VH-VL binders against Putative hydroxypyruvate isomerase (Gip). Designs and how they scored, part 3

Target 1, 264 residues: Putative hydroxypyruvate isomerase (Gip), of Drosophila melanogaster (Fruit fly) (p36951)
Amino acid sequence: MALKFAANLNFLFTERATSIAERIRLAHQNGFRAVEIPYPEGETSDVVSAVKETGVVVSLVNLAFDKSDDQLRFGSTSVPGSEKLFRSQLDATIDFARQVNCGKIHLTAGLFKGGQESDYTKTYTANLKIAADSLRASKMIGVIEPINKYAVPGYYMNSYSKAAGILADVAADNIQLLADLYHLQHLHGNVSKTLEEYKALIGHFQIAQVPHRHEPDVSGELDYGFVFKALQEFGYDGWIGCEYKPKTTTVEGLGWVSKLGYTL

## First folded at step 1 (VH-VL)

Design P09 (framework fv_praluzatamab)
Fold by ESMFold2-Fast, scan of step 1:
Structure P09 (fold): chain C 264 residues (1-264), chain A 119 residues (1-119), chain B 112 residues (1-112)
Amino acid sequence: as target 1 above (264 residues)
Amino acid sequence: QITLKESGPTLVKPTQTLTLTCTFSGFSLSTSGVGVGWIRQPPGKALEWLANIYWDDDKHYSPSLKSRLTITKDTSKNQVVLTITNVDPVDTATYYCARGYEDSWFDPWGQGTLVTVSS
Amino acid sequence: DIVMTQSPLSLPVTPGEPASISCRSSQSLLYSEGYNYLYWYLQKPGQSPQLLIYLGSNRASGVPDRFSGSGSGTDFTLKISRVEAEDVGVYYCMQGLQTPYTFGQGTKLEIK
């Protein structure tokens, strides 16, 4: 089975266009069949139009977030006292995802900013249970993502073992693990064993080279010739998010796809 | 190669508004996690952080200067602009812009531009 | 505001000798998950600052192995195992735990 790739528009085509809607058109024009997008605050109708015009699949939408707060700009799912905000952000994100036929939402955790970590864990678990019910009603999946401390210092969801424990407590089949290989290498390493250990939980993949988060064929810690074969062996049949920082331009860097034996 | 360059007036009179532009290349302020900060250094003194702006238009200001500071971005032009209102001779400093990035923080820095506030 | 205090403020060293700079924060910079939000910068004469160490102990790209950062909580140290002439300049620590981000007063390293 051939792997298939989505352009993450927080990272790709940003040098070409400021609007998400225009980045959708650019991704389509350059051969992408799928995209991952942040919640498009202030341009939801333009994004819906771009999706209809291009016919791209929207494979992932990140939870709506509060830009006015330095903790909540990284998500609200774990943040004590933000339960009502989380519910309203989730509802807005589900409504938008339905309009673009996206079946998967990334439930961003937010930052731990002191106090009792157990309060964050209780809030996170309760909010994920609420999300499970809301998403199930819309036939959607939610994913949680362990993120490394160098990229986002203080991010609450910061380990695979922590994620596994919380997912066990949530006990919902539609709340799954987002395995970003860039973050996985920084947090855990041992890609083959980590994929084996967490296989039953993983519902989404994203890729980038380590340590600088560039294209898969850039020199670095991960051998993507090997990694992509591991993902094929894993049996993943969803879209793999290309969440890397182009070393030069997005288009100039796309040679990795054919070089490694794949198509978009 | 990532580069940043500061531009603006080298001499400003007290009570005027100072506008500084940071023009950069090799990265985009649309990229998640990336920001640009402004730091200043009065002659012979320590570094002082002023403001950051991030990819998502999130803005952070030094609380002591917040009422006088505005930071904006034009992502299509690869520019970040800082304005400081009602300048005073104590605002005389070399002003730097720098890429703000969570895993490396302020790296790299522009060459700096010296701004003198005098009559 | 978190206050950053460096010691010494002036550090004359002979080439080839080790050097050590201390940085103390008025509040702990250690996050509960093991992060120290502490950074070291070098400003060579007439140049812009450059990042040496991030998150307490990690060397920035291109920084020689002779530079190392250590410490946790409120007490941090930058060490140069064997000082070279090119190391002359002012060294600054910075906390990135909370705004306003604050710098120490600077330590001027000079060759004697």
Scores: ipSAE 0.000, ipTM 0.384, lowest interface PAE 18.1, mean pLDDT 89

Design P10 (framework fv_praluzatamab)
Fold by ESMFold2-Fast, scan of step 1:
Structure P10 (fold): chain C 264 residues (1-264), chain A 123 residues (1-123), chain B 112 residues (1-112)
Amino acid sequence: as target 1 above (264 residues)
Amino acid sequence: QITLKESGPTLVKPTQTLTLTCTFSGFSLSTSGVGVGWIRQPPGKALEWLANIYWDDDKHYSPSLKSRLTITKDTSKNQVVLTITNVDPVDTATYYCARDIYSSGWEDAFDIWGQGTLVTVSS
Amino acid sequence: DIVMTQSPLSLPVTPGEPASISCRSSQSLLYSEGYNYLYWYLQKPGQSPQLLIYLGSNRASGVPDRFSGSGSGTDFTLKISRVEAEDVGVYYCMQGLQTPYTFGQGTKLEIK
């Protein structure tokens, strides 16, 4: 089985263009067949046009967010008092995902900013149950992602065991785990055993080298020659998100694909 | 092996309520990812989807008919029931039930269909 | 709602010759992991519809290999490489991407 890679446009081509629509064209021009994008507030029509023009697959859209609020810019799913906002943002994200034919939404959790953590857990679980129903109506999968504290201090969804417990409580087959190997290494390590332990829950992969979140072939803690073979043996047939910070420029860094024996 | 059969009245009067039952065998609505839908076909016309129900009791309705439709299931009896209120002659059609599968990343849509039952709405 | 448009609506074919039916959607059906949520059904005279092709190009169980589905996004084709008498009926495409599920108008294939 060949692995398939998507350009995460929060990280790739940002040095070349400020608009998501232009980053879609740049990804296509440089050989990517698929992209992961944030909800493109203020440019949804331009992004739909770029997707139709290029024919790229949109493999993941992140939940719409409130960039004016420090807590909510990282999502609303867990934040008590934002339940109506979460539903509105989910509906907007689903409507946009339909227009670009994306079947997978990253349900970003938001930040813990004090109060009772149990209130956040109750809100998160309730909102994920609501999301499961809304997404199922649209043939979509939602994914949740444990994120490390160095990347996002205070992020609510910060543990694989916590994610597994919440997914068990939600009990919906269309709400799954996003295994970002950069975050996984920082949070848990033991990559082979961790992937084995959580295998039944995982619905999406993202990659970056540890510790600096650069290209897979950069010197670091993870052996991507080994890891990519593990993902092939896992049987994952979806798109793998390239969510790394280019060490120099996006294009100069793309040599890892052929160096490790793959194609975009 | 897998079968679905529709049953209900063959003749109903305008303004009455029509109730149709789908009885199936060879699969269960307790199985994750499985659903049953109703599709109708007026004489000489195209297929029109009406409603679906899934293993988790999630329900979907055609928006134009939603106020008139109710779909329910009895998992222990392997039955799905569709109710249509306030019928009129344009509801005259052959009504089919069919198995629908939803899962993460694959589906067969309506892979196995019942034989259909003709319902005539006339005074 | 997604609108499905079929062409031709009437298709007379000589036995042994190929046949081709077009289906267009008002928006792209390419979704999740590269799948197209497009389905083809055959309704033989006096019978229930039967599934021929699922997810754009996959042949349903028991369907002869002379049937094939192709296309992606908004433009899809059902091909029959060698039409046989048993293939007479009305062919429907359907999108299963979002509710309401919608069907094309149907293409009636007849032997001439």
Scores: ipSAE 0.000, ipTM 0.430, lowest interface PAE 16.7, mean pLDDT 89

Design P11 (framework fv_praluzatamab)
Fold by ESMFold2-Fast, scan of step 1:
Structure P11 (fold): chain C 264 residues (1-264), chain A 121 residues (1-121), chain B 112 residues (1-112)
Amino acid sequence: as target 1 above (264 residues)
Amino acid sequence: QITLKESGPTLVKPTQTLTLTCTFSGFSLSTSGVGVGWIRQPPGKALEWLANIYWDDDKHYSPSLKSRLTITKDTSKNQVVLTITNVDPVDTATYYCARGYSSSWYKFDYWGQGTLVTVSS
Amino acid sequence: DIVMTQSPLSLPVTPGEPASISCRSSQSLLYSEGYNYLYWYLQKPGQSPQLLIYLGSNRASGVPDRFSGSGSGTDFTLKISRVEAEDVGVYYCMQGLQTPYTFGQGTKLEIK
């Protein structure tokens, strides 16, 4: 099995284009066959056109969000009092995902801004159960992602053990873990052991070098020659999101793909 | 190619409303992810961010000044307008507008020349 | 609000020598899963600020390679490997992680 890579357009080609639609065209022009995108508020029709024009696979769409609110710009899934907003954002995201043939949505959690954490956990679990039903009707998978505190201070979903407990309570086969290896290294380390422990829950992978979140071949804490072999042995057959900050430009940094023995 | 220019009164009296216009060229606020912000600098002091507006009419304000600030846009004219109510001598500053982004990680990459506004009786 | 603190506030430098400016934030500036929302601006005498460095370490278009940004989280550095006369001005760091966006107090670089 060969590994397959998607350009995460929140991170790649941002130096070349403001619009998500143009970043899709740039990713395609530079050899990517798949992309990960945020919900493209204000440009959904342009993005649909770019996807159809290029033929790229959209492997992941992040939940629609409210960029005017510091807590909600990171998602609404855990935020008490946002239940109606979450449902509306989920419905909009599913409708858009259907238009681009994307089968996977990242259910972003939002920030913990004080009060009882148990209220957030109750809201999060209830919303994930609702999402499971809506996504199943659309033949889609939802993923949740533990994120480290240095990347997003105050992010509610901040632990693999917390994620596993919540997924057990949700008890839905279509709600799964997004294992971002950059976050995993910051949160837990022991990549091989952690992947083994959570193997049954993992439905998506993203990659970046640690600690500065650059290309896989940049000097750092992770040996991606070894890591990529571990992902092959894991049996993952989906797209791996390239969610790294280019050290110089996106295109100049792409040499890691062939250098490590892969193709886009 | 990308330019921004501030315009408005150079002298206003305390308690009056100050209205500043940013006129720009080389980009459009109809482009997704694009925004324009206002930053001021009192004489001899540091820069202070005031407000941003984005292509989709999303607005952000400095919390300490929010009750006095209004930011609006006219996409067809390539203009962004900032209004400050009940001005006071402490509002004396050079006011800049600058291009920002919400979907890109560039922040205030092009700035206008600035306009000095003096608040005095 | 995130507080940005620069050091030194005044930096006299002999032409051709290196210069270094520190910027510290009261909380981590990492956002969007690994980006440091830290920006460096130069305001030359009588001019508007101009962007030098975005997202901690990326040079803006047209900025000479003698300028470099480094750091992560709460501690950031702007380095000039060899100061030229044209580099005179006030340098500001800014956090763009959350509103209100906040600037440091500025560092005035002067030729000795």
Scores: ipSAE 0.000, ipTM 0.388, lowest interface PAE 15.9, mean pLDDT 89

Design R01 (framework fv_remtolumab_arm2)
Fold by ESMFold2-Fast, scan of step 1:
Structure R01 (fold): chain C 264 residues (1-264), chain A 120 residues (1-120), chain B 107 residues (1-107)
Amino acid sequence: as target 1 above (264 residues)
Amino acid sequence: EVQLVQSGAEVKKPGSSVKVSCKASGGTFSSYAIGWVRQAPGQGLEWMGGIIPIFGTADYAQKFQGRVTITADESTTTAYMELSGLTSDDTAVYYCARDYDFWSGYFDYWGQGTTVTVSS
Amino acid sequence: EIVLTQSPDFQSVTPKEKVTITCRASQSIGSSLHWYQQKPDQPPKLLIKYASQSFSGVPSRFSGSGSGTDFTLTINGLEAEDAGTYYCHQSSSLPYTFGPGTKVDIK
């Protein structure tokens, strides 16, 4: 099976357009069949129009968030006292995902800002159980993502082993692991064994070169010629998110796809 | 093309505060950090801190902790640097610059600079 | 914090000569070293990123090398327009730090 790639619009085409709707059109114009997007606060109707107009697949939507709060800007799922806010943000995100026919939501965790970490873990687990039920009713999957401290200092979900323990406690087949290879390499490395160890939990992949989060073909710690063969052998049939910072412009950097033997 | 446009020159009294703005265009604001670097007359470059607008995460050089606040407004694609408790040692040109990666990159585009003069 | 030192602090050269500027880090920074040129009354401009990669539009006479703690910027065939101050910058860890600068004058 051939790998298939989605443009993560929080990272790609930002040099060309400020609106998510216009970045959807740019991704489509440049050969992408799928996109990953943040919750498009203030432009949901424009984004729905752009999706219908282009016919792109929306493979992932990030949970709605509170721009005005330092901790909650990174998500609400783990934050003690946020149960009502989390439910509201989840409902809004599900409603939007339905409009763009997206079956997968990234349940962003939020920052640990002190207090008892066990309170965050209790909140996170309870909210994920709630999410499992709400998402199941809509035939959707939720994913959680371990994120490294250099990208987001203080991010609550910061370990693959921690994620596995929490997923076991949640015990829902529709709550899965988002394996971002950029974060995976910073957190654990040993990519082949880490993918093997967590294989049963993984429901989504994202890619970028390490350490600078550029295109897969730039010099760095990961051999994407090897890694892509490993992903093919993994049997993943979903869209792989291109969540990298273009080294120059998005379009100038797209040569890696054909260079590594793939198509968008 | 990417462009960073800063607010105009300021003359301030000792003990006051100054707030410098940096307006980004070219569609890159949300996916990059914005750093602030100052340069006193005849001196070298000194990093003050920066912000990742999409995440709202700011970090500061220890020397400026407690005096500097860096913020961003995504709706206007504008970053701000506010420095309080000004002294004559704060007389400098203040630059904003696009940090290509989140705290691991280079400054690929720079604002034109804002001259801040602190005089009694 | 990581301290960067530059050598020389000043150099006056004739056009077409080769200029070599060195930057030393107080601890290993891998390849996370970048070079900037600043002309009077102008902001700095990026020349070389990640020790050896030329930034878009930068003339081929500029090149960078090095890794770990020792880095070099080379201008092979200096032109009159190259007069300015050159700074190294490390992005290996926060806080970011700059070298003190090397001033290059054209005779």
Scores: ipSAE 0.000, ipTM 0.405, lowest interface PAE 17.1, mean pLDDT 89

Design R02 (framework fv_remtolumab_arm2)
Fold by ESMFold2-Fast, scan of step 1:
Structure R02 (fold): chain C 264 residues (1-264), chain A 118 residues (1-118), chain B 107 residues (1-107)
Amino acid sequence: as target 1 above (264 residues)
Amino acid sequence: EVQLVQSGAEVKKPGSSVKVSCKASGGTFSSYAIGWVRQAPGQGLEWMGGIIPIFGTADYAQKFQGRVTITADESTTTAYMELSGLTSDDTAVYYCARDYGDYAFDIWGQGTTVTVSS
Amino acid sequence: EIVLTQSPDFQSVTPKEKVTITCRASQSIGSSLHWYQQKPDQPPKLLIKYASQSFSGVPSRFSGSGSGTDFTLTINGLEAEDAGTYYCHQSSSLPYTFGPGTKVDIK
């Protein structure tokens, strides 16, 4: 079974175009069959048009968020006092995901800004239970992602063990773990054992080299020749998100795919 | 089954404003965008703007920026288009139309005639 | 803004003849073009979406084709009830725009 890759448009083609719709067209023109996108606030119609024109698969949509608020720009799922906002953003994201035939939403957690962490955990767990029901009605999966402190200081969902505990409390088959190997290496390392330990929870993968979040074949801490064989052994049959910062340009960096023995 | 019902005809003075309503019945109000399209007598269709009720986001054609305001009230399943600084050039039939994620306008209101005269 | 041009402006046709209406975009819009019919004193009615997809309940005599900048609406065997004005509409980018319309009359 060959691995299959999606362009994460928060990172790829940003040097070529500011609009998500144009980045979808650029990804398609350069051989990608799938994309991961942020909620496209202010351009939802253009994005749906670009998806229909190109025929790309939308493999993941990130939860709608508030760019004007430092805490909420990273999501609302964990933030006490934002429960109504979270439900509104979830509904908007589900409606958009339906329009692009996307079955998976990344439920971004938001930042911990002080107070009792237990209040955030209570809010997060309650909101994930609500999300499980709403997503199940739409035949969708929600994923949560542990994110390292160098990428997002103060991000609430910052540990694989914390994620596992919360997922156990939520107890919903359609709320799963997003294993981003860039974040995993910064947070825990021991990639092979970490993947084995959390295997039953993982529903999505993303990749980037460590420490600078560049292409899989750049010099760094992870051997992607080995890692991709591990993902094949894992039996993952979904799209792997290419969530890396191009070292030069997106297109110039794509040689890693064929170099490591894969196709997009 | 899904219908859009607009408010009645208006006769307005130059320099005044008009607010047209569009009430949705049947289906889910928050699951679609509502656009506003006008048509001057004997002329073609002109898109003014639209709103996605659940997002609260309105977009406007540049020509109308600054004098059109599009809003939605989810509790009454009603969208509104308010146009200010009316002139005789604003005499037209104003339509609301639903975009159900297809970007095509599949359901249209019956139209509201706005006449601007002294 | 994307400008749509339609031809012809006007066409008078006998029943059962084939009608062809063309819409040209000032820049590529992929397949994001839709066709509407408007009868006197009525709102527009969607016929074809995304260049070639027939809307539910639309008679099979209506078909659409094209991509990029050149699009065509075809009526194979015009019926008396088809008299009206036909508009193309692009949803590729904001602001959305409509063509100027093509009026079709029955002789």
Scores: ipSAE 0.000, ipTM 0.383, lowest interface PAE 18.5, mean pLDDT 88

Design R03 (framework fv_remtolumab_arm2)
Fold by ESMFold2-Fast, scan of step 1:
Structure R03 (fold): chain C 264 residues (1-264), chain A 122 residues (1-122), chain B 107 residues (1-107)
Amino acid sequence: as target 1 above (264 residues)
Amino acid sequence: EVQLVQSGAEVKKPGSSVKVSCKASGGTFSSYAIGWVRQAPGQGLEWMGGIIPIFGTADYAQKFQGRVTITADESTTTAYMELSGLTSDDTAVYYCARDQEYSYGYDAFDIWGQGTTVTVSS
Amino acid sequence: EIVLTQSPDFQSVTPKEKVTITCRASQSIGSSLHWYQQKPDQPPKLLIKYASQSFSGVPSRFSGSGSGTDFTLTINGLEAEDAGTYYCHQSSSLPYTFGPGTKVDIK
């Protein structure tokens, strides 16, 4: 199984273009066959056109969000009192995903801003059960992602152990774990053992070097020569999201792909 | 370089069943949907149904509901179409075809199997 | 079920001529219309997806246009190898349906 890579457009090509549609064209122009995108609020039709024009695979869409609210700009899935908003945002995201032929949605959790954590967990679990049914009806998978505190202070879904417990309570085969190796190293480390422990739950991978979230071949804590061979041995057959901050420009940094023995 | 290779021609009697296989090689089997399309001699194309292996869920055209079953075995990267209650009207070439990689539905079919001829005669 | 109709049913064409094939849907399907070519004793081959997007490896003489209910496939300068039957296909709603086909022969 050869590894295959998607450009995460929250991070890649942002130095070249502000619109998601233009970043899709730039990713395609530079050899990417797949992209990961945020919900493109205010430009959904432009994005649909860019996807159809380029023929790129959209491998992941993040849940629609409310940019004007500090807590909800990071998702609504866990936030008590946002149940109606979550369902509305999920429906909009599913509708958009259908238009770009994407089968996987990242159900972003939102921030914990005080009160009882048990209320957030109750809301999150209930919303994931609802999402499981809606996504299954649409033949889609939802993923949840543990995120470290340096990237998103206060993010509710902040632990692999917490994720595993919640996934067990949800008990849906189409709600899975997004293993971002940048976040995994900050949260748990011991990458090989952690991936082995959670293997049955994992439905998506993303990569970046630690600690500065740059290209896989920059100096850092993770040996991506080793890590990529481990992912090949797992038999992961999906797209791996390149969710890193280019050290200089996106294009200048792409040499890691061939340097590590892979292709886009 | 994904290829779809189908099982060989079949001759069946009225009232029997036929099971056609479609083996995928290359690419990622779970990343695409597989549809089944048939063509009677001298006639056009008719969609029968399909399956998305990642979900294990099959969809069927109303005309075939109750007599067609579409399945997939991810371990052998093989999709199957079984049609029961055969009549002479089921004499056709049966094709499997895949939607593009990471399709969650049955949009444009970019890669097709070679076809399996099924003849129903008494 | 969405019904697709094609015109003409049959066309006999001199090499290098322009061929135009029309596909009409019984209700709006947006841009979810795809075109296939089928040669005798061969499976169909995708030419155009989403009304106007050429599939990789398809010669530039093939182009598509249209939206809603009216769609057109154009072959600008027919070659001998283009003889075959052309089908439109809608993926807007289940059950997915194909047009009846347009047979293109060379004189």
Scores: ipSAE 0.000, ipTM 0.390, lowest interface PAE 17.0, mean pLDDT 87

Design R04 (framework fv_remtolumab_arm2)
Fold by ESMFold2-Fast, scan of step 1:
Structure R04 (fold): chain C 264 residues (1-264), chain A 121 residues (1-121), chain B 107 residues (1-107)
Amino acid sequence: as target 1 above (264 residues)
Amino acid sequence: EVQLVQSGAEVKKPGSSVKVSCKASGGTFSSYAIGWVRQAPGQGLEWMGGIIPIFGTADYAQKFQGRVTITADESTTTAYMELSGLTSDDTAVYYCARGDEYFSDYGMDVWGQGTTVTVSS
Amino acid sequence: EIVLTQSPDFQSVTPKEKVTITCRASQSIGSSLHWYQQKPDQPPKLLIKYASQSFSGVPSRFSGSGSGTDFTLTINGLEAEDAGTYYCHQSSSLPYTFGPGTKVDIK
């Protein structure tokens, strides 16, 4: 299948609008058929309206979060003592995802803020098992994402091998790996071999150039001409999240799509 | 207040390796970034890499990738930098320095006294 | 990699004069720029972090400003103890890099 691209609205169109709802309209106006969004705390109704007006696909929603807490603003899944909070945030996220017809939720892990790492791992695994059941009832998939420390210092889910071990313990086909190629290159490199090794676990892709997280066609460590061919051969048929920081503006940077032989 | 104390000066042969230690005292160790910076005689500062002990994963500058290994032992509150395949170009003072808690991108506020490594035949 | 350039390379100044050191980045680094002072045979000492935040214990005559690509360290009323080499350092992207240094001598 031809590759399909979603605008990640935590990164794209932020220079044009502060509201997620307006960024949805801007993405649609500029040719995107799909978006990835954070849980739109305080604007859920506006976002539902923008999705209905534009007809965009919402390919991924990040777990609801507590923006007033430095640890929990990055998720609650791993944070000890968070089981009740996590369930509440998951339920809110599922309800919202259902309203925008989104079948996939990113279960953000939260930050490690001291104490025993084993307590975080125990909490994370238990919460993922709970999520598997809740998501299955809604015919949804959950994804977990290893994130590098330069993007999110202290983020609990920071290794592909750790992710694989936890996914094996969870043992649920609807909890899968989010392979963000920007994070993958910083954490492990060897993109082709890493994708082969974890292929059976991967349920979502995101892209950005390394090391500065700009457009795929900027100079950097990854050859996206090669990488996109590899993703086509992988057989992934979902939306690929464009989770990059525009080098200038979002619109000025979109030339990479046609330059590399693709369409939005 | 936290202090960083480094191991003593080393004289090494070309082709050998050196392992410099950096012992932290007087504060929290495991959650703070420890970076390594070197300075050749009469030259400027050069970033080598760093580690946050509790995360167990080190980052390296590309120039040193494959030759440098940065580790930490939480039980002894000691960070290490091992550099292999030494040449005369590796003659320098090597510093360890503390960054911020859970962040590797903070300005380095506490520095070790430095370890002189001389590579000569 | 991000390249930092400093000007001037060297400056000899009279006590109590104002010293201005500039640091320019090859691409935008936001505010992730830090300033250090190094005296002969000593480790560097942090002066200013994140472009403009003074580190504790640093004399008030030292100040930093700038964002994006252009940054300035200012010493308002140089003292004899301020002789040394000053380095800027970016922590925006790996590999972290330092400027080449500015040597400040007292006349």
Scores: ipSAE 0.000, ipTM 0.380, lowest interface PAE 17.2, mean pLDDT 88

